# Designs tried in a protein design chat: VH-VL binders against Rho GTPase-activating protein 19 (ARHGAP19). Part 29

Target 1, 207 residues: Rho GTPase-activating protein 19 (ARHGAP19), of Gallus gallus (Chicken) (q5f3g0r98to304)
Amino acid sequence: MSLKRKEKGVVFGSPLTEEGIAQVSQLIEYLHKNLRAEGLFRVPGNSIRQQILKDALNSGTDIDLDSGEFHSNDVATLLKMFLGELPEPLLTHKHFHAHLKIADLTLFDEKGNKTSTPDKERQIEALQLLFLILPAPNRSLLKLLLDLLYQTAKKQDKNKMSAHNLALMFAPHILWPRNVTANDLQENITKLNNGVTFMIKHSQKLF
Key: E = the ipSAE of ESMFold2; O = the ipSAE of OpenDDE; V2 = 0.75 times the mean of E and O plus 0.25 times the DockQ between their complexes.

## First folded at step 16 (VH-VL; framework fv_zagotenemab)

Design n4 (from m5 with heavy chain S56D; at its last fold request DockQ between E and O 0.70; V2 from the best seeds 0.80)
Fold by OpenDDE, fold request of step 20:
Order: sequence, then C-alpha cells, then structure tokens
Structure n4 (fold): chain C 207 residues (1-207), chain A 118 residues (1-118), chain B 112 residues (1-112)
Amino acid sequence: as target 1 above (207 residues)
Amino acid sequence: EVQLVQSGAEVKKPGESLKISCKGSGYSFTSYWIEWVRQMPGKGLEWMGRIYPYDDDTKYEKNFKGQVTISADKSISTAYLQWSSLKASDTAMYYCARQEWDYYFDYWGQGTLVTVSS
Amino acid sequence: EIVLTQSPGTLSLSPGERATLSCRSSQSLLHDEGKTYLHWYQQKPGQAPRLLIYEVSNRFSGIPDRFSGSGSGTDFTLTISRLEPEDFAVYYCMQGTEYPLTFGGGTKVEIK
C-alpha cells in the first residue's frame, strides 16, 4: 500500500517524482479493486472523464474514485497515459539494450553449447540486478505497476487480459525508447514484449 | 523454501462439521491459487475447487459446490476446506496445492486424511 | 468436462526398462492462447503427488532427465527412459485447458 502523501499534484509530461508517484498510486490502488473489467488497459475510457481526472491529479485536488463518476477504463487509460507521457520510459533509455540482452539469456547444454531454451533463473537474476540500479522513483513505480499488472493478469478469465496482452499495451510506454516506432525496433519488438510479459509473470520475485 | 502444511488427520462421525487447513510459506500467499484435491481410498485424484487469497475468488467443481466451502485467511497464509455436515462418503485424503500460472500444481501439501465413520 | 483416459491401468516393468504411459483426452487440449495445459504428476504410496512435467514436455525443477513428456492435441505420453527403483508409483495426467480441471485415472507402474 503506497502511503498517501498529501503532496502537490503530479504534472503529466514531467519527470517522475516521488510526489507524482504518490498521486499515481491512487489510481493503482483503485485499479486493484477493479480488475474484472473486460479489456482493462485495452479498452479506452471516456476522454472527458479522463481529462477531469487528469486535471485533478495535476492540481493535487482530492479525487473520489469511488464516487461512481469514473469507470475503471478511465483510470486504467489515464495510468497508461501518465506512463507514456514520461520524458523517459519507466525502465529508462539507459537500460534498453540490457533488456534485449536479458531476453537472449538461454540455457546451456551438457557440452556447454547455447540452447534456444530461455534461462528463466538467469533472467530473473539479471532483472533483479537491473532494477537495483534504476532510479529510486522509477523502481518504486515499477514495482507498483508490475504488481498491478500481475494481479490484472490473474483475472484474465474475467477481464481477458493476459500477461502478454498487458505487455503489448505497456511495453511501448515503459520500455521503448522515446520517438521510436515499431518499424525501428523490427525483430526486437517480440523480444521486448516477451520481456515485459516475463516481468509481469515473475514480478513477485523481481523486487 | 515453498511449503504447504496441512492440518492433521481427522476422525469424525456423520453429521459433524469439519474445517481443515492448509498453510503456505516461503512465497507470496496472495499471488497463487490454492487448489483442493480429493483422493478417496484407493482411487484417483479429483479436483474440488480453488481460492485466490488475494481477493477470495473461489471456484468449485460442480459436484463439490454446496458440499464444501473453500476459504482463506491471507493474514496467516492459510486456506481452509470445510464441511457443515460430513458423510461417510467424505472419507478421503484431501490435498491442497499451489498454482500460479498455466494451471499446474507445483507444490502440494502432505494431505489431510479425513475418516467419517459411524 | 474433459475426460482424460490413461493407459495402461497397470504397467509391470523391471528396473532399467523403458516405461511409456499414455494419456488421451476427450477433446483437444490446445488452448486458444496457443498453450497446451497437460501436466504429469507422480504419486508414491502414502505421499502427496508431485509435479513431473508441465505443459506437455517441460520438466519441473529437480525432475531427472529420464522423465520426458510429449504429445499434442489429444494424445500425450510420459516416458521414463530407464526405470529406477524409486520410479515405481502411480502417474496421473491432468488438464488445465478447461474447467473443471480433471485428472486421468492414473497408471500404476509396478515392479515385475
């Protein structure tokens, strides 16, 4: 449970701050209670309601998400928007290539030759280490986000959002370098998506 | 180390109530389903139902729905299986097991033997 | 529900021999997501089941290489390449493709 710090509003498009995380945590907490909506994080919310919510977050005004005024899709979409509008992806530009390398970690056979089978244990260890060198705010938000996505995926029978589906939705926001297109990433897109999928599924072991 | 520890053997009479427990340790209890499996004497395995301790989401196999109640106390990482009124036919070994993804049970409790006899 | 039929019911073999166990499903176990949720468990007398193979062919942690799984669709096989004395047990297949989850009737591997 992220401590509700009564601090100033978050500004979308600004660098990530602890205050910003505190504000966004409200959205995350709400979503934890509302994971069953079909297409959560895929189905767009209402743009007007999202703007209202965004303005409230920016101004630091108290938000009553339980008032019935907002739908889970509004909140989910806004969270994605927040992440997407960060100047740097949550996982940072610096670590982009590291994630690609982690995706290529495979088991070795008895002869010491590289196999095509992913080495999940080494991948987990590598991610653990990588996350330790993230900026503190990034790490904190990442943990919250991955926990949320983990639980969202657990409800896939209801919301139809698998870990993979969620990864597709979030990878461009949290992992892709800014100002790159899918075409720019080419074959790496699959690796990146799988990487985020892996992070979601194994999130409980990564921090 | 991941462990599921179940409560001890029970000897009961028909009509009595019973609640057995399964305590998880060594992992995030709220991140895994607890699955209950029945094994009658000399018989195979039967899936009874499950609970997700995170939000107490439960699912039952149709033959067990209304016959048993699955619950959990996440504060003590414990899942429960209970009967309001036992029958002789409830005599069996009951296992709890952990499931995270892909519907396989990776860790099992040691089982609780329930004997119901007049 | 999906019915899993295991064969044979009993398999009598000697240590060192190859064991082949079959599990057949009443319908395809290929899930819409492209995964096949067929798993194998071992149960020794007086013990709880333990996971051997998950998703058709993946050995669980700590499971010896002599255990292997194969198959697709409705036909699956557990193979023990060389039986060890500790391998004499009952083996169950289980499907998680659809609810309710179901087990096969089991194959008992016994000493000849």
Scores: ipSAE 0.894, ipTM 0.934, lowest interface PAE 0.5, mean pLDDT 95
Fold by ESMFold2, look of step 17:
Structure n4 (fold): chain C 207 residues (1-207), chain A 118 residues (1-118), chain B 112 residues (1-112)
Amino acid sequence: as target 1 above (207 residues)
Amino acid sequence: EVQLVQSGAEVKKPGESLKISCKGSGYSFTSYWIEWVRQMPGKGLEWMGRIYPYDDDTKYEKNFKGQVTISADKSISTAYLQWSSLKASDTAMYYCARQEWDYYFDYWGQGTLVTVSS
Amino acid sequence: EIVLTQSPGTLSLSPGERATLSCRSSQSLLHDEGKTYLHWYQQKPGQAPRLLIYEVSNRFSGIPDRFSGSGSGTDFTLTISRLEPEDFAVYYCMQGTEYPLTFGGGTKVEIK
């Protein structure tokens, strides 16, 4: 009789790896098929079902998400949990202030005055550069995430989640500083949310 | 280079079926709405309906619902407008256009002239 | 259904003149998300429409700066600061605030 060693994979709370991406991709694929849930990513799921999913992903166990046992809100909450529990944000600490500067790139009018309208081409070019220098696992997962959020926002008439709403829900889970004062946080939060909104809406041009 | 290429002009008799096409290229076809617009001879523009090719989500203007079918085949980046039984009043130019965000049509097909007469 | 009324129906001008085209909606075009979805298209004879201005005042890529849009609420304007020969066409406003999407009746800008 052959006895094989059991391996335990710890996916949540650990640095991002290719194996971790493969496990979380099951959640992303499920969510692509379930975009019509009202309040997706805003309405929390059931904590018991979420723990079952979390344990299964950490052990490498396959779960049939299409069986009907789990709800879209369970899976959506778990995806946010995975991102927020990474030791470093998906977009990295190193690039935090770069994202603030990019979000502040706006157009100038004919008189040379700065407006509040985003400079779309300059922001796209800057984000393309930042994404190219991300660690490969981070870039791969970011593409999968932004593709999902793009399609979620396209269904906003059904799920009530605009690109802006999704940015509010996801920004704190993918980008945070090492050190921020309370006053800076208030001003930075608006720019961060605008930056993530832009990433969602223009995701196809960023990769 | 974003491009929408429509099928050629059609001359039909009342009661015949017709399916015209709109092929998108130079962009991610499934991630943009395809909108259909009618222009009757000498008249303005009239929105007919739309499809999201990612999941075939469709919406029709109320007077076109049940009169035409909007569909897509994402494997060949093509949207369709179809009649099961043409009427003389269907004589018009038909445009497809794409929409990403904020409900404006950034690129348009060249149009398909449909003429229905006995 | 939102009705867009364009005026004048026809605007007869010479090259080099300023054109001012009006679009009035039957209700406010401010969307719940805080944007105003009023757009302008140009259609030359025998050609498809093309986008000029989106969201009231934003020029689409490649559109010359002689085209400008303004307005709010229910009243909107397209201005062509100095008409070029290629600008003689029909201009349509369109709203995206509420389905069904609707177009104005058009303003024909013709050479005097």
Scores: ipSAE 0.772, ipTM 0.881, lowest interface PAE 1.0, mean pLDDT 90
ESMFold2, look of step 16: ipSAE 0.747; ipTM 0.870
ESMFold2 (binder alone), look of step 16: mean pLDDT 93; pTM 0.945
OpenDDE, look of step 16: ipSAE 0.849; ipTM 0.920
ESMFold2 (binder alone), look of step 17: mean pLDDT 93; pTM 0.943
OpenDDE, look of step 17: ipSAE 0.858; ipTM 0.920
ESMFold2, fold request of step 20: ipSAE 0.629, 0.720, 0.763; ipTM 0.820, 0.857, 0.881
ESMFold2 (binder alone), fold request of step 20: mean pLDDT 93, 93, 93; pTM 0.945, 0.945, 0.945
OpenDDE, fold request of step 20: ipSAE 0.891, 0.880; ipTM 0.933, 0.928

Design n5 (from m5 with heavy chain T30K; at its last look DockQ between E and O 0.69; V2 from the best seeds 0.79)
Fold by OpenDDE, look of step 17:
Structure n5 (fold): chain C 207 residues (1-207), chain A 118 residues (1-118), chain B 112 residues (1-112)
Amino acid sequence: as target 1 above (207 residues)
Amino acid sequence: EVQLVQSGAEVKKPGESLKISCKGSGYSFKSYWIEWVRQMPGKGLEWMGRIYPYDSDTKYEKNFKGQVTISADKSISTAYLQWSSLKASDTAMYYCARQEWDYYFDYWGQGTLVTVSS
Amino acid sequence: EIVLTQSPGTLSLSPGERATLSCRSSQSLLHDEGKTYLHWYQQKPGQAPRLLIYEVSNRFSGIPDRFSGSGSGTDFTLTISRLEPEDFAVYYCMQGTEYPLTFGGGTKVEIK
């Protein structure tokens, strides 16, 4: 009975798996307890400490995040790195155009007239539908991530990270197509950032 | 449907302790601030303070700091307002309200009347 | 603290008339984020307040279109275009721009 070598699955840079989500969940859980750091997800952590954590996650080694060895900025930066190293954005390449369309469609009323205020209810409904057709691992991680970012934004008085600020940090990783520069997306950057801001603020209603 | 349901009216004497409750339903209770507002008889609305049930982070208006305690139990979606020693001047209607973003109170409890008299 | 002054204290009108309520703040309510956190509430006798208008001019869900809000900086107005019998109540403005959160003194709209 050949002991199937637990494929020490490389978490970073590999397609998203349930095992990968389980490992990343440790980071998310830690961050939920440490949301007050100024500039969380903006201020970079220590590169050496990040590498230690990354190696541990990739190898499946137990990590004690509560030991005091790591700072919240280390963990936050590592989480961003993980998302950025996925082969495709968390919201997938497939749905990129749908997200652009949602941003445009919400600016029109039921009669097809352009409105100054986006229809929030329609936007929520559209996002709910898109999230239902995401791959299961992507949807699961997205829920965890948006909840974390929601709670982070709730502490903006302390950490100075608004939903908008967080969207600026995460949109390139979770929504932008890979191998596309900011210049290439210049016309859509505002829409994409606003879309992610909306996802963060309304995260409690999207799943 | 989003609802805030407060505990019933209270009649107390000066010096007694009191704890009133506000229970939220129809939404993620832990992720919204609960705001407490006092309204003395025939008077306007006064903000007392707030709590974020997620981590029990609290903020008080300066005149209410040390006079009342705001707490929450997110496991049962309930916020509390309590006094250690009531005064006659504490006679008022007390409202809880929900706040998510942008600092407006979108849903209110029905209020709890507290009467303190000798 | 930011002081909100509402005027008039009492407004006596008949059903069908237009009501104009004023709320003035002691300082600008424009927040650094570019939003103005001025809100309006309605309170009927024996009832809890309910949200009418948020952020100066946005009607809350279920609020009739006869209610409108306007203003900027330090001067704000709630308008009821045509008073219905159910609109006779006390109206409060509130600011969320700075802590502590503060309410105006209220305007009572009563039947003439």
Scores: ipSAE 0.860, ipTM 0.920, lowest interface PAE 0.6, mean pLDDT 93
Fold by ESMFold2, look of step 16:
Structure n5 (fold): chain C 207 residues (1-207), chain A 118 residues (1-118), chain B 112 residues (1-112)
Amino acid sequence: as target 1 above (207 residues)
Amino acid sequence: EVQLVQSGAEVKKPGESLKISCKGSGYSFKSYWIEWVRQMPGKGLEWMGRIYPYDSDTKYEKNFKGQVTISADKSISTAYLQWSSLKASDTAMYYCARQEWDYYFDYWGQGTLVTVSS
Amino acid sequence: EIVLTQSPGTLSLSPGERATLSCRSSQSLLHDEGKTYLHWYQQKPGQAPRLLIYEVSNRFSGIPDRFSGSGSGTDFTLTISRLEPEDFAVYYCMQGTEYPLTFGGGTKVEIK
């Protein structure tokens, strides 16, 4: 018996694998066809329909997302749920503080003082390196996710979701600390959200 | 290296059709807006319209709507500007430019000179 | 639509001099998101425009420090601290706050 058979049919709440990515990719493909939905990723879906989808993905049951039975908000909420239920965040615990440092890379003025202006080129380079050392499944899913969010933000005129709004919705589901207090998290939440905003807006250069 | 390369100069007669091209390279073409800008001889710059090649979403300046067609083929990283019936007043330099965020045009094509005369 | 008025139409200066170019908008360029989408381009004779400054004051990659932008609301300025021979060109402001996107009429900076 293969070890992979023991994990068959359990996708949510388990470590990320290539098979889990394949299952979740169905959600991402559907969402690419529904980018114009107003409030996508902000407006919650129906919990009963979400449970039906969740069970289908966990069992490998074939389901037609284009049937009209499900709403785009059901699928969007389920994607966030999947990411947040991972045993370890998509961006990993190990790199939490690296993301804080990257978000703090700013330009210096002629007197040598640090400004509030992001150092775009240094942040891109740092993220490129950081993404290269992610586990392969994490990197693969992150690429699919950031491309989806990038294209969602490009349709902001229709869906009303800016890159910043999307970062607010996704940051707590993909990056969280293991060993920090609630006050420590409050101090860093703006920085984390700005970091995810940057990842979304520059995703075309990060992979 | 990001580059936008436009098709060559055109000399046309009134009433003829024309399709000029703008080919992008060195970046993910479909994920950036392509903006079209007209410059009549000795004049300033005029925004004509834009296209998002990913889904061909377009927007036109009101005086160009119905006068030109903006299109794209993302499979060959190319955007197009076309006329069904040229007028002498269409004589101008036409630029394509790239826009990602915040409505500034970071890279420009070299321009296509269109001359319409009898 | 938003009208951008550039002044002067022509600025005749010598190399080494300071150039100050004005762009005035018919309405505020401050967007709901808190950004001001006022951009500056340079067009040398026979060439396509190139981006100099975006969002009022941010220099684009590779643009020399002698170029700076400032302003707010409806009044904006491009400054060239010490003109070099290659800076003699036409300069355009552009707004992205409201469709249609519009350019100013240009300021030609020429050798005195």
Scores: ipSAE 0.809, ipTM 0.899, lowest interface PAE 0.8, mean pLDDT 90
ESMFold2 (binder alone), look of step 16: mean pLDDT 93; pTM 0.943
OpenDDE, look of step 16: ipSAE 0.828; ipTM 0.913
ESMFold2, look of step 17: ipSAE 0.797; ipTM 0.889
ESMFold2 (binder alone), look of step 17: mean pLDDT 93; pTM 0.943

Design n6 (from p1 with light chain G34D; at its last look DockQ between E and O 0.69; V2 from the best seeds 0.74)
Fold by ESMFold2, look of step 16:
Structure n6 (fold): chain C 207 residues (1-207), chain A 118 residues (1-118), chain B 112 residues (1-112)
Amino acid sequence: as target 1 above (207 residues)
Amino acid sequence: EVQLVQSGAEVKKPGESLKISCKGSGYSFTSYWIEWVRQMPGKGLEWMGRIYPYDSDTKYEKNFKGQVTISADKSISTAYLQWSSLKASDTAMYYCARQEWDYYFDYWGQGTLVTVSS
Amino acid sequence: EIVLTQSPGTLSLSPGERATLSCRSSQSLLHSEDKTYLHWYQQKPGQAPRLLIYEVSNRFSGIPDRFSGSGSGTDFTLTISRLEPEDFAVYYCMQGTEYPLTFGGGTKVEIK
């Protein structure tokens, strides 16, 4: 039996654990100190430096992100990569359609026609309930992630990243269906992005 | 319940210093912008500036820049508006307000009347 | 700097009447994210302002259905379909599209 497949790290590509969250939290803490970087999460980092970081996290090595060796774009790209490489999306396959339905909870105008304006009270309540039934590691990391993205969006006058822009960058990395075709995902991408935008903007009320 | 409670009315003389406060409760104080608005007697509302208490990021309207200091102490959920040397023309009602997204002020303090006269 | 001009300055009406308040902007209030940041506040005597309508037409929580907002571009309207005694106040529009944030001069709705 070959042992080559067992050389995968403890963090990337494996199920989410509290230990993995602790290691990834180093990235999140660093990014909280670097929220003013223009294009944060949109501008790619350097692939060589990213691989060095990835290997260090997988080995459990302490990383000094404040050493000056790494740039915020390296760390931001690595965070997206970590989320996208999870065996199951952070928001889980089970809740994919629930998120679509929640994003579709919008207000009606005085004529009785449905608008594109979110029904904030209903969406907040639904998301609170949905987050309560997430596995504990998923809920913990989701809170850390949404808090980071909230603060990033609050600095959009400096970093040029609105909550909507951040949602475009993160939605495909945290929510995808178990067995849907590319066509089905394409048909729902607007709702997914709107849902993640809402989660970012209202994260303070969701946990 | 979201609440902004401002310090009480002030009667001051020209040249005196003053620091008025706005204490937020019922929400995550550090995660919302605090906006300051002046209303001169019998006049409308004018935006003075804002602060993000998370990191004290501050922006001023051009005519207030250098005339007043906006600050915050996040450990006690309080924002401040401060003058080093008051003028009679500073006589006004001063409001703090909260802004989350989309640049509207959803909750307002009750106001602090500042009267500057000899 | 965006100037907001409200008209009329004073609107004298009786309870039960419809009030129509105008706010005109010196430039379009459409923001880069396809949002129009025009907001309405009410200020009763001796009180702080309170938010009525945000983003042109959205009623804030707890605001009665008799308040509605409309408009686009540079021309905006606040309508009170049936004035109640508590509605006699000063109404301000505000824009959030660019800094500095600016208010209109106000429209005083007073009892005839």
Scores: ipSAE 0.685, ipTM 0.837, lowest interface PAE 1.3, mean pLDDT 89
Fold by OpenDDE, look of step 16:
Structure n6 (fold): chain C 207 residues (1-207), chain A 118 residues (1-118), chain B 112 residues (1-112)
Amino acid sequence: as target 1 above (207 residues)
Amino acid sequence: EVQLVQSGAEVKKPGESLKISCKGSGYSFTSYWIEWVRQMPGKGLEWMGRIYPYDSDTKYEKNFKGQVTISADKSISTAYLQWSSLKASDTAMYYCARQEWDYYFDYWGQGTLVTVSS
Amino acid sequence: EIVLTQSPGTLSLSPGERATLSCRSSQSLLHSEDKTYLHWYQQKPGQAPRLLIYEVSNRFSGIPDRFSGSGSGTDFTLTISRLEPEDFAVYYCMQGTEYPLTFGGGTKVEIK
């Protein structure tokens, strides 16, 4: 269901709202229909077209994404931009350390011994619980996003975007604290990316 | 509980058409591949092809391409395997199975026995 | 296509014994993603196959710990440490590294 914002306002760079989610949902819905583009979410779109879309979304102006005027890369890049411009990552600053811990927990058994095989069921359970304590708008958008990324990854043979590749693209936007550089997170980057990869792959079981 | 339930056994004659079904339940049907596997009497397993119900993307093993049609109706969480003209050599057990990632089949249907005889 | 050869064709053992099943591939099953998509299935008479082991060594949910998988490259092994009466079945290896997906010919574990 395409939700449109009725009120004029700024969506990009603003805290996450239901109106913002409604606007972004249009992008997500469009992308679900256009998952086959090579390098989706990696290849940048046209900056002019992106700006047009951004302005329309910010103003609440009706957009026709199916008109042929826009390319999937435009829409995909804009979605990333939206997430990146949120005041905090989609998973919030509050739970950043929890996510780091979850990644570690999967490598240890109940006795505290390092295991060679991650306990995926335990990880799923941990994430389920963590997502329950997210703000409702964040959880809603996260579900939409992970579903999209899941489906995108399912088309990796065509679009060349694996769950891991997608995680690399989105982790900075949805999980990394703001005002940190890759260097600041260097020790945790792999863990964070793997965590997001896991979220994408198992998204259908997390909500 | 994840389940794949296949349609019942079929007895057909050569030249007849057939469509068998595989219904998924207990999971998001559109998020998993449905794989079809043939097992001839007393023989091993043969991968036939697959469908992604989300968009009906299909892939066939070369020997089955053009010989069978794989389809899906996501509205009722059902995948299909069909023949336009059966041969005696099509006599086999046919399984559907679910695949999410890493190309393993985690859940299987109970199988549909197809017998083609004159 | 990748050919999987299982050996032996038939393994006759008694309950309580150790079973070792081999699966050899015609080429390396190591995928570009640094994963090896070799899986093991069990099929009992009159039943559908059941997933036992995925990605060489991971037991699927509900699979007893007496089942284990090992191997790399082109040589893989399924081990049943101590056969239970319910373990007498046909076992298939399958590769998902390249299309078409292919199965081994199977090993029948039967009661001696």
Scores: ipSAE 0.824, ipTM 0.911, lowest interface PAE 0.6, mean pLDDT 94
ESMFold2 (binder alone), look of step 16: mean pLDDT 93; pTM 0.944

